# Designs tried in a protein design chat: VH-VL binders against q9umr5. Part 469

Target 1, 268 residues: q9umr5
Amino acid sequence: SYKPVIVVHGLFDSSYSFRHLLEYINETHPGTVVTVLDLFDGRESLRPLWEQVQGFREAVVPIMAKAPQGVHLICYSQGGLVCRALLSVMDDHNVDSFISLSSPQMGQYGDTDYLKWLFPTSMRSNLYRICYSPWGQEFSICNYWHDPHHDDLYLNASSFLALINGERDHPNATVWRKNFLRVGHLVLIGGPDDGVITPWQSSFFGFYDANETVLEMEEQLVYLRDSFGLKTLLARGAIVRCPMAGISHTAWHSNRTLYETCIEPWLS
Key: E = the ipSAE of ESMFold2; O = the ipSAE of OpenDDE; V2 = 0.75 times the mean of E and O plus 0.25 times the DockQ between their complexes.

## First folded at step 22 (VH-VL)

Design yi3 (framework fv_nofazinlimab; at its last look DockQ between E and O 0.90; V2 from the best seeds 0.79)
Fold by ESMFold2, look of step 22:
Structure yi3 (fold): chain C 268 residues (1-268), chain A 123 residues (1-123), chain B 112 residues (1-112)
Amino acid sequence: as target 1 above (268 residues)
Amino acid sequence: QVQLVQSGAEVKKPGSSVKVSCKASGGTFSDYAISWVRQAPGQGLEYLGEIIPMFHTRNYNEKFKGRVTITADKSTSTAYMELSSLRSEDTAVYYCARTKYDILEGFSDFDYWGQGTMVTVSS
Amino acid sequence: DVVMTQSPLSLPVTLGQPASISCRSSQSLVWSFGNTWLNWFQQRPGQSPRRLIYKVSNRDSGVPDRFSGSGSGTDFTLKISRVEAEDVGVYYCMQGTHEPYTFGQGTKLEIK
């Protein structure tokens, strides 16, 4: 009765992190086949996001083939960017609900303990020197670093985010938009107490302007130009925004109320 | 000064479980990944898995999935490794070791090791 | 899993003479821009392992200059320019590029 669910994890993650989410799905939607993809675990989650997209694509193909009526994606944190790229590059995806669970969809510009853990001698104001270099772009976290004060460098150097957002011209832009638009629903989940995704509104395609004022999705050039289909999806009623306060970054997949409010309704 | 101090030697029966502790000092516990490595008598080194306390994540060597559980307690700066369904082949010295992730400087794997904990599995 | 193969497995050496230990991986250990997560550890009798070399050729603090590492891709070497009595022990290479991390079998260095 229920479509299969594919789960894509975040940075330094593995399938273990989702055991509570799996329990919630089993209790509320018994019989649902849920696959948590066990790829690019731990340190390998730092590999370039295009490498990860290729590997995840290979893993989802047989699952989608066995479910011709469609599948759902639940994609957490960095995994939400992998999933959005999958939806763009796969001509043959059959995703109904794409559930983006606190993912930095417009990028990251946060000076958090997580950044200090990976960049102990740097601050967010100077990370553009590392991330917008060929060396930095070989690490996944730099693939979605988005410094609002160095937009020209971002647009020139980003090997991943600027491309999947349609912020830099590329020959596949029309095909990627067409593929992405085949999704049934885009469910955006996040909240102000996340503590890692910065600004937290990145999970809703909001982001900083040059003054670090957050502009919402509808004020972003990528929306206004409909560069990868956000405006079209919104006009179809296919975008669902489900913000929730009081949830830290590591708790999104282990909060029962969040699951029942924001995830469960979309697991048809 | 960085130190990793492990719990004492243990003797266990086959089919039981063992839990080894690794207390970190001389640094910030959340700044590192803690890994577990074992060495059977007269044998080489074998990686079991790691925990990253900052991210609340765990990653296990597939060989040990289902039998190994790695946990951490940030308040005591202590990591734990529990191995269940013990067999005689699990007789080994169990070490903890740390890794520093630094994207600019590169990964610093296992730069400090605990003193080791002998676990003997015998009937 | 990446298989790490050391040669020789037993290395008797005369004091003051050089020693060389080879380590070969079953697949490339290159991550990015020359970064290769290949490490060398020394385990003296009755002690925990100690890291000697990280990232192929970088000597750890407090490691004598007589130790050096080299190599690329799949082939790596640890050299001791003049073996001293304190160098007795087992030497392991380890790769951290691919999950799970794997060690070579070890090379037992002995004074003959």
Scores: ipSAE 0.731, ipTM 0.863, lowest interface PAE 1.3, mean pLDDT 92
Fold by OpenDDE, look of step 22:
Structure yi3 (fold): chain C 268 residues (1-268), chain A 123 residues (1-123), chain B 112 residues (1-112)
Amino acid sequence: as target 1 above (268 residues)
Amino acid sequence: QVQLVQSGAEVKKPGSSVKVSCKASGGTFSDYAISWVRQAPGQGLEYLGEIIPMFHTRNYNEKFKGRVTITADKSTSTAYMELSSLRSEDTAVYYCARTKYDILEGFSDFDYWGQGTMVTVSS
Amino acid sequence: DVVMTQSPLSLPVTLGQPASISCRSSQSLVWSFGNTWLNWFQQRPGQSPRRLIYKVSNRDSGVPDRFSGSGSGTDFTLKISRVEAEDVGVYYCMQGTHEPYTFGQGTKLEIK
């Protein structure tokens, strides 16, 4: 039988968004038990990501316990960060494939319609004033705001991304790295036409330098220092990069071609 | 000024479906979320679900999951609520309402309402 | 789901006298740093609900100053300093902190 699949949604999202994905999985892997976790739906997805991590952990533990052969995670957008953190804090997870579906894994610094929607009176250039405050860090979107022009503020004020990246020293860094490295495969999915994840390379752990030049994963300090295990994973062939053009952010979970190319191979 | 104008009254048989529309004007449709709330005769208010056109996301009250479908057409600034497998208990006035999400200012829930659409389910 | 409990459910009031409606939530409605998504709605006979108060104590535009909202955590109150004939209707509290959004049972305000 196929390993169970656990799905974690994104910002302002719910299980409804994954109805097509469920259909695809059912067609190609009949009998697969797929659980889309309806936690922190809608506006509650704005809650601090650590709170979300705890909630999702409570939900996945029973599922993992019933699946001794392992499970697969499909985590979309903001959910990809939740899942990475989840795998970092769980010393006994049994995740075979962690599929990060258009997730801002290296953070967000976009000036997109989404940002304007949430912050109608703010620009990305000024958002650091909000996001790197204690008040701002109470919102999930600020937990992975990564301003390349205010690196010191990011490193000191980011209560989530900087920690799971091991960019700021903390007592759990070694253990979290060990836990995360239990994953069988890390499947990174994203593309240049996403329109929301900015830069889109963030889905592959690429990101801006101080001049807003996009550097690849291998050029990032978190990789070079192997702060949470990216270098180790790559060395053992456990990282899969699956870029795809022509897909908007809200379509990653509902594209058949994307599913067949980037998701399906890792569900068996 | 902002207005939410809903479609007219409906009379339906049990087991059938109804689709109510809500057209917004006086603002930018994509800047807001549209929620649906119903009120049975002589009863209180019950939340059905929400759509955020900008994000193409929908959130439903689990009580109605599987029966309610909320959609939106940004080109016409119109939201829709479809309720299937109708029962007599679904007889109610259905309202659409607008919500503004602003991280800095806070959530502004249901600042404008439609005039309501009476849906009667009877054999 | 968060249960919103209003009291009283029926509120007969003499014109010119004050009125008070209580709303209690089964869980704290505090989000963060005091943000609390508690709203009050007025529904006059034969009309759609109208928001009166948002975020516990903020009056919507056009709402008379005789209406005021207060409270914190799980206990909230809507007050009318002097009831007028046009205030007849049903009042609802509503929480938007936890999904799904939930309303109180409603309080029917009538003139004695």
Scores: ipSAE 0.781, ipTM 0.901, lowest interface PAE 0.8, mean pLDDT 95
ESMFold2 (binder alone), look of step 22: mean pLDDT 90; pTM 0.929

Design yi4 (framework fv_nofazinlimab; at its last look DockQ between E and O 0.78; V2 from the best seeds 0.77)
Fold by ESMFold2, look of step 22:
Structure yi4 (fold): chain C 268 residues (1-268), chain A 123 residues (1-123), chain B 112 residues (1-112)
Amino acid sequence: as target 1 above (268 residues)
Amino acid sequence: QVQLVQSGAEVKKPGSSVKVSCKASGGTFSDYAISWVRQAPGQGLEYLGEIIPMWHTRNYNEKFKGRVTITADKSTSTAYMELSSLRSEDTAVYYCARTKYDILEGFSDFDYWGQGTMVTVSS
Amino acid sequence: DVVMTQSPLSLPVTLGQPASISCRSSQSLVWSHGNTWLNWFQQRPGQSPRRLIYKVSNRDSGVPDRFSGSGSGTDFTLKISRVEAEDVGVYYCMQGTHEPYTFGQGTKLEIK
């Protein structure tokens, strides 16, 4: 009865991280086929996001083919960016709910312990020198690094985020927008106590302006220009915002209240 | 200075389990991964898996999945490796080692090692 | 699993002479671009392994400059320009590009 659910993990993750989420789904939606894609685990999650998109695309095709009535995606952290790119590049995806679980959809500009774990000698103010280089763009973290103070470098150097956001011209922009708009619902989940996604409103397509003031989704150029379909989806009533305080970045997929409030209603 | 100090030697019977500890000092425990590697007598090195305390993740060599459990206690800066259903071929020195993930320098795989823990499995 | 094959497995060498150890992988060890996580370790008798070389050719701190690493793709070499008595031990290559991480069989270096 229930549509299959496909789970895409985040940075340094593996399918093991979703064991509690699987239990919640089994308890509330018995018989649901849930597949946690076991690709790009651990350090391999640092591979370029386009490489990850290609690998995940190959894995989801047979699952979607077996479920002509549709599937749901639950995509965590950087996995939400992989999933958004999947929805753009797949001409024939059949995703009903795309559940974006604390994903940096408008990018990341954080100087948190998690960022320093990978860049111990850098600060957010100078990381653009690394990330906005061809060498830096070979790492997934740099594919969505978004320095609001070096917007021209971001627009020129980003091999991933600027493209899937329609912030830089490319020949597939119209087709990608059309494909993305075939999604039934976009469910955005995140919160102020995440501790990693910075600003946390990136999970809701909010982001900093040049003064580091957070502009909400409806104030972003990508929304106003409807560059990849956000304005169209919102007007259609297809965007669901489900913020929740008190949840750290590594706990989103293991919090029962969050599951019941923000995820369960969308697993038809 | 980073130091990894392991628990003492163990003698075990087949079918039992062993839990080896690896206490880290120097540096910040959450800044790196702790990996486990074993060496059977007169043989080479074999990777078992790792734990990454910062990300709350564990990755296991598939050969040992189902028998190995790697855990960490941040409050004591200690990692643990437990191997169950022991067999005579599990007789080895078990090492912990650290990996520091640094994009600029490259992944610093196993740059510090514990002193090793001999585990002997005999009937 | 990526198979790492070392040659030779036993390496008797005259004190003061050069030594060379080959390591070949069953798959390319190039991470996406420009990063090849090939490491060399030394294990002296009765001791834990010690890393000598990381990323193919970078010497660890405190490693003498007579040790050098080279290679690309699937073929790698550790060289010791002038072997000294303290170099006795077993040398391992290890790849960190593909999970699970794998080691070569080891090369036992002895003074003849």
Scores: ipSAE 0.690, ipTM 0.835, lowest interface PAE 1.2, mean pLDDT 92
Fold by OpenDDE, look of step 22:
Formats: C-alpha cells, structure tokens, sequence
Structure yi4 (fold): chain C 268 residues (1-268), chain A 123 residues (1-123), chain B 112 residues (1-112)
C-alpha cells in the first residue's frame, strides 16, 4: 500500500484548493489516504506561524502514529515553511518525502500585486518597519519577510524564519537540525513564472544578497554553515530540485504535468 | 458608490441546484472578498463561504462543504454562489457581501451587502 | 465553531429611551496582534443587513452617534443612547476572528 499523504495549505487557503491534487493522487496511486488539513483556513492563515506549527503538529501526530512505514508531506506556499518548522520541532516524525510546493523557504521580499493587496499603503522597501516590529511579527507573512537591506533587523526581529534557518542562535538549533535531518527526501518545487514568491529562487533556498543579486542555495550562509541540515541533506542525495516554468503561484497544486514530473515520483 | 446587485428570485425543486449571482460596482473587484450569507424566513444569519478573487482562494463553512460552490469572474466583477442537492431547509434569502482585507487597518467585514435573492425550494 | 450569544433576544423600548444589547462569544475574539473582529449589523424590516459597527467600536459612515459599540475578549455591547422609530429592526453581532464567521441569534428591537 501507498504511504499516507498529508497536505498543508498556504495563505488564505483551504482544502478546496487541492481538489485537483487529490484527483491526481487517486488516479496514479489508488488507495492512498490523503489528508488535507483544514486548519488555519482563510484569514486565520495570518496567525503567527509558530501557532500554526503547533496546530498542525497536533493534527499530524495521530496520522503519523497510524503509519509506521512513514508518510509524505505536500506543503504549499506558506505551508512549506510550516512543514519545515514542523519537522524541526518533531523528534519522532516519520516523513519520507517532504514536498515543498512553491514555498518561500528562504523568505519573501516581493513587490507584487499580492503584497499591495495585503499592504495597500506600504512599499516593499518600507515594509521592514512593520514586519520587524513586535506587532508585525504577529502576522504569518511577516514571519518570513526577509529584507536583504536590513539584515540586522531580520536576524534580530524575525521570530520564525531566522530561527528555523538557524541564522540566529537559539538553544534548540542543534536538536531542530537533528530532527529535520530525519526526512527521507526534500523535494523543492518552484519556478520563474510564479509571480508571488520573490525571488522565485526562494523556493530552492536561493535569495537576494545586499545588492539584490540572487544567490543559489550553495552560496547561502545557512548552507555553508549547515545550520539546519541543508548541506548534509544535499551530501546524502536527499534534496531534489524540480523547477518548472509556465506555472503561476495559484496553479502549482492544479497542474497535471507538474504533478507527474515533480510530485508523483515521490509518492511511491 | 459601491453596489452589490444580485440576481432575481428562484424557485427550485428538491435535489436540484441554484446559482445566484452578485455583481459588484463602484470599486475594484479584485481588492475585496465576496462572502455569502443566507437567512431563512424569520431566522438569523448564516455564513456560507467566501471567495477571494485576487488569491483565487475559497473558504466554505464546513456545514455546506460539498454542496456550495463559490466562483468569481473578474472580467465582469461578478461572484456566484451555487448550492446543489437543494432541500426545503435551503429556502432562504441569500446575500452577498463585501469584505476588505488590510493588514494595517484590519479586516472590514461585510461593509456592503446585496439586496438579497430569495430561493424557494418546494415540491 | 464560535458561538455568539446575544441578549436579550427581544428588546421592547420606549421612544427616546436608551437600549443595550449584549453579545458574548464562546471564545476570545482577540488576535495576538490585539485586533478584535467583532461587528454589529442592523436589519430593518424587509431590508438587507447594514453594518453599524466594525472592530468592536468603530461606526460606519452615516451611522448616528447615538450608536456605540464596546467590549473586549468575549463580551461586547451595542448601545443606543436614544432610541428612534427608525431603529426598529433586528440587530446581529458577528465575529470574524475565527473561521467560519458566525452571527448572534439576533435581537429584535421594537417600540413599546
């Protein structure tokens, strides 16, 4: 039998967005038990990510317990960060494949229509004033705001991304790294036509330097220092990168070709 | 000024489906979410679900999951609510309402409402 | 789901007298950032609901200052300082803090 699949949604999202994915899985892997977690749906997805991590943990623990052979995680957009954190704090998870579906794994610094939608009176260049305040950090979107021009503020004020990345020292860094390294495979999915994740390379742990030049995963300090295990995972052949063009952010979970190419191979 | 104009009254048989429209004007459609609320005769208000056109996301009240489908057409600034497997208990006035999302200012829930659409389900 | 409980359900009032409606939520409506998504709606006979108050105490444009909202956490109140004939209708509280959104049962305000 196929291992159970757990799906975690993104910002303002719900299980409804994954109806096509469910269809694809059922067709290609019949009998697979797929659970799309309807937690923190809609506007509640704006709650602090650590709160979300706790909630999702409570939901996945029973599922994992019933699946001693392991489970697969498919985590979309903001959900990918939730899942990474989840795997970091769980010392007994049994995740075989962690599929990060167009997630801002290295953070967000976008200036898109979506940002303007959320912050109609703010510019990307000024959002650090909001996001790196105690008040701002009470919103999920600020928990992974990564301003390359205000690195000190990011490192000191980010209550989520900087911690799970091991960029700021904390007492759980070693344990979180150990826990995360329990994952069988890390499947990173994203693409240049996403339109929301900015830069799109963030889905592959690439990100801006101080000059807004995009550096690859291997050039990032978190990789070089192996702060949460990326270098170790890569060395053991556990990281899979699956870029795909021509897919907008809201279509990653509903594209058959993407599914067959980037998701399906890791559900066996 | 902002207006939400809904389609006309419907009379349906049990087991059938109904689709109500809500056309928005006086603002930018994509800047808002559209929610649907119903009110049975002489009863209170019940939330059905929401669509956020900009995010292409939909959120449904679990009570109606599987029966309610909310869609939106940005080109016409129109939202739709379809309710399937109709029952007599679904007889109600159905309202659309607008919600503004703003991280700084907070949520502005249901600041404008449609005029309502009466849906009668009877044999 | 969050249960919104209004009291009273029926509110007969003499013209010119004050009125008060209570709304209690089954759990806190306060987010960690401090905002509270509590709204009050008025529905006159034969009309669509109209928002009066948003975020506990903010009046919508065109709403007379005789209407006021207050409260915190799980307890909220709508007050009308001097009831007028046009105030006849049903009033609903609504929470937008937790999915799904939920309404109170409604309070029917009538003139004695």
Amino acid sequence: as target 1 above (268 residues)
Amino acid sequence: QVQLVQSGAEVKKPGSSVKVSCKASGGTFSDYAISWVRQAPGQGLEYLGEIIPMWHTRNYNEKFKGRVTITADKSTSTAYMELSSLRSEDTAVYYCARTKYDILEGFSDFDYWGQGTMVTVSS
Amino acid sequence: DVVMTQSPLSLPVTLGQPASISCRSSQSLVWSHGNTWLNWFQQRPGQSPRRLIYKVSNRDSGVPDRFSGSGSGTDFTLKISRVEAEDVGVYYCMQGTHEPYTFGQGTKLEIK
Scores: ipSAE 0.843, ipTM 0.923, lowest interface PAE 0.7, mean pLDDT 96
ESMFold2 (binder alone), look of step 22: mean pLDDT 89; pTM 0.918

Design yi5 (framework fv_nofazinlimab; at its last look DockQ between E and O 0.85; V2 from the best seeds 0.81)
Fold by OpenDDE, look of step 22:
Structure yi5 (fold): chain C 268 residues (1-268), chain A 123 residues (1-123), chain B 112 residues (1-112)
Amino acid sequence: as target 1 above (268 residues)
Amino acid sequence: QVQLVQSGAEVKKPGSSVKVSCKASGGTFSDYAISWVRQAPGQGLEYLGEIIPMFKTRNYNEKFKGRVTITADKSTSTAYMELSSLRSEDTAVYYCARTKYDILEGFSDFDYWGQGTMVTVSS
Amino acid sequence: DVVMTQSPLSLPVTLGQPASISCRSSQSLVWSKGNTWLNWFQQRPGQSPRRLIYKVSNRDSGVPDRFSGSGSGTDFTLKISRVEAEDVGVYYCMQGTHEPYTFGQGTKLEIK
């Protein structure tokens, strides 16, 4: 039998968005138990990510317990960060494949329609004033806001991304790294035509330097220092990068070609 | 000024489906979310679900999951609510309402409402 | 789901006298400092609901200053300083902090 699949949604999202994905899985892997977690749906997805991590943990623990052979995680957009954190805090998870589906794994610094929608009166250039305040950190969007021009504020004020990345020292860094390294495969999915994840390379742990030049995963300090295990995972062949062009952000979970190319191989 | 104009009254048989429309004007459709709320005769208000056209996301009250489908057409600035497997208990006035999301200012829930659409379910 | 409990459910008032409606939530509606999504709606006979108050105490445009909202956490109040004939209708509180959004039972304001 196929291992159970757990799906975690993105910002303002719900299980409804994954109806096509469910169809694809059922067709190619019949009998697979797929659970799309309807937690923190809609505006609740704006809650602090650590709060979400706790909620999702409570939901996945019983699923994992009933699947001793392991489970697969498909985590979309903001959900990818939730899942990474989840795997970091769980010392007994049994995740075989962690599929990060167009997630801002290295954070977000976009000036997109999404940002303008949420912050109608703000630009990305001044959002640090909001996001790196205690008030701002109560919103999920700010928990992974990564301003390359204000690295000091990011490192000191980010209550989520900087911690799970091991960029700021904390007492759980070693344990979180150990836990995360329990994953069988890390499948990173994203693409240049996403339109929301900015830069799109963030889905592959690439990100801006201080000059807004995009650096690859291997050039990032978190990789070089192996702060949460990326270097170790890569060395043992556990990281899979699956870029795909021509896919907008809201279509990653509903594209058959993407599914067959980037998702399906890791559900067996 | 902002207006939400809904489609006309419906009379349906049990087990059938109804689809109500809500056309928005006086603002930018994609800047807002559209929610649906119903009110049975002489009763209170009940939230059905929400669509956010910008994000192409839909959120439903679990009570109605499986029966309610909310859609939107940005080209016509129109939202739709379809309710299937109709029951007599679904007899109500159905309202659409607008919500503005702003992280700084907060969520502005239901600042404008449609005129309502009476849906009667009877055999 | 968050349960919104209004009291009273029926509110007969003499013209010119003040009125007060209570709304209690089963959970705190506080999101962050300064952010509590509690709204008040007025529904006159035969009309659609109309928002009066948002975020606990902010009046919508065109709403008379005789209407005021207050409260925090789980306890909220709508007050009308001097009830007028046009105030007849049903008033609802609504929380937007927790999914799904929920309304109070409604308070029917009538003139004695």
Scores: ipSAE 0.837, ipTM 0.924, lowest interface PAE 0.7, mean pLDDT 96
Fold by ESMFold2, look of step 22:
Structure yi5 (fold): chain C 268 residues (1-268), chain A 123 residues (1-123), chain B 112 residues (1-112)
Amino acid sequence: as target 1 above (268 residues)
Amino acid sequence: QVQLVQSGAEVKKPGSSVKVSCKASGGTFSDYAISWVRQAPGQGLEYLGEIIPMFKTRNYNEKFKGRVTITADKSTSTAYMELSSLRSEDTAVYYCARTKYDILEGFSDFDYWGQGTMVTVSS
Amino acid sequence: DVVMTQSPLSLPVTLGQPASISCRSSQSLVWSKGNTWLNWFQQRPGQSPRRLIYKVSNRDSGVPDRFSGSGSGTDFTLKISRVEAEDVGVYYCMQGTHEPYTFGQGTKLEIK
């Protein structure tokens, strides 16, 4: 009688990427209904995140309705931002565990091979010119681009991350916070050898200050102001941090030790 | 000079599998997505799926899901397409082609193609 | 799946005359507010396809300027301002806006 699990994939993903995770769940929690959402697969993962949130919302409604005892979310990479937005915009969600699997929760400021793959002629110091434009905000990676050296542009131009973080005023901020706080547990997973999420502490709501010094979650203004509920969740004992070294970005959903340590305990 | 060089023609029996290779040269293999497209005799083009070696992701046309497997070997700069449970309708020329995902310039789909690999399914 | 419909499917043309090929999609190919991943390919007899046009109207390097692409939304056109003997082959439109990527049926261009 385990709660259903909903899986939301990351950039360029499809349901195939989670085949090992599904095996692990079936072995440890037999009979669990697991749904890997086949939406915004491959190239379509670059569509604006609000479009993705709308589509995923429509898909999860019937699953949640059939499970009044609650569901769990396992959300990988970019998918963790989609899931956090879902928890905010859905008045009627019944998510117990939100498992954020190496997600850039405070944004991305990476100049890795992955960045160069999508922006072959640009550097991270220049991407604010593209990402903080109407053109750039029509692509998902720019929706969570967070340049610590151009805070005014980020706050004004970010169509997604600044809003779900409560860093820019909007009429739904109070309701979104209330909705997000209905989650049972927030399970944060990530590690220093990820190689893509930059800084990797973004998976734990850490991020750079203007000097590129990483501030931990409890040092972030969004935490201190409790803008979307992080301080409240931590005070309830509802935030679980599960860092693990030695795992590259593409291996989080296919590592058995990671599953057993960080995911399995939360799949009631 | 960018080149995509495919393996040679294959003759297969119904119910068997075929694996076609596509070796990239003249560029960095991980900079591109590699897609597979087929063309039955006298017919048009049909997309099978793609692999993105940098992200280690693959995406398949649902029509072929369960029968097609696309893989890559970065050390040899080679992509592979395997089609299982072959039928006579799978007789076609199989092409690899590449895509560049440049956000600033836009997506550059299938800017280079392999020479094609004829696969004949006959008893 | 997005259905791509080409017209005509067979296009006999006199050398030196213009030619026009239409491509219609079953749904909008607009990615976002302005980007449209609509491509045109040429397949000469016995050869692999070759890309001519990307993003509706952008010519690839080495493509003669007698080829042009236009259109928006669901309706697109490839034009050849003056057909030459080397233009014989099959022309395909392809959309990359929606997965899976889909091709038109092809238009066979022949010299009368």
Scores: ipSAE 0.765, ipTM 0.874, lowest interface PAE 1.2, mean pLDDT 92
ESMFold2 (binder alone), look of step 22: mean pLDDT 89; pTM 0.924

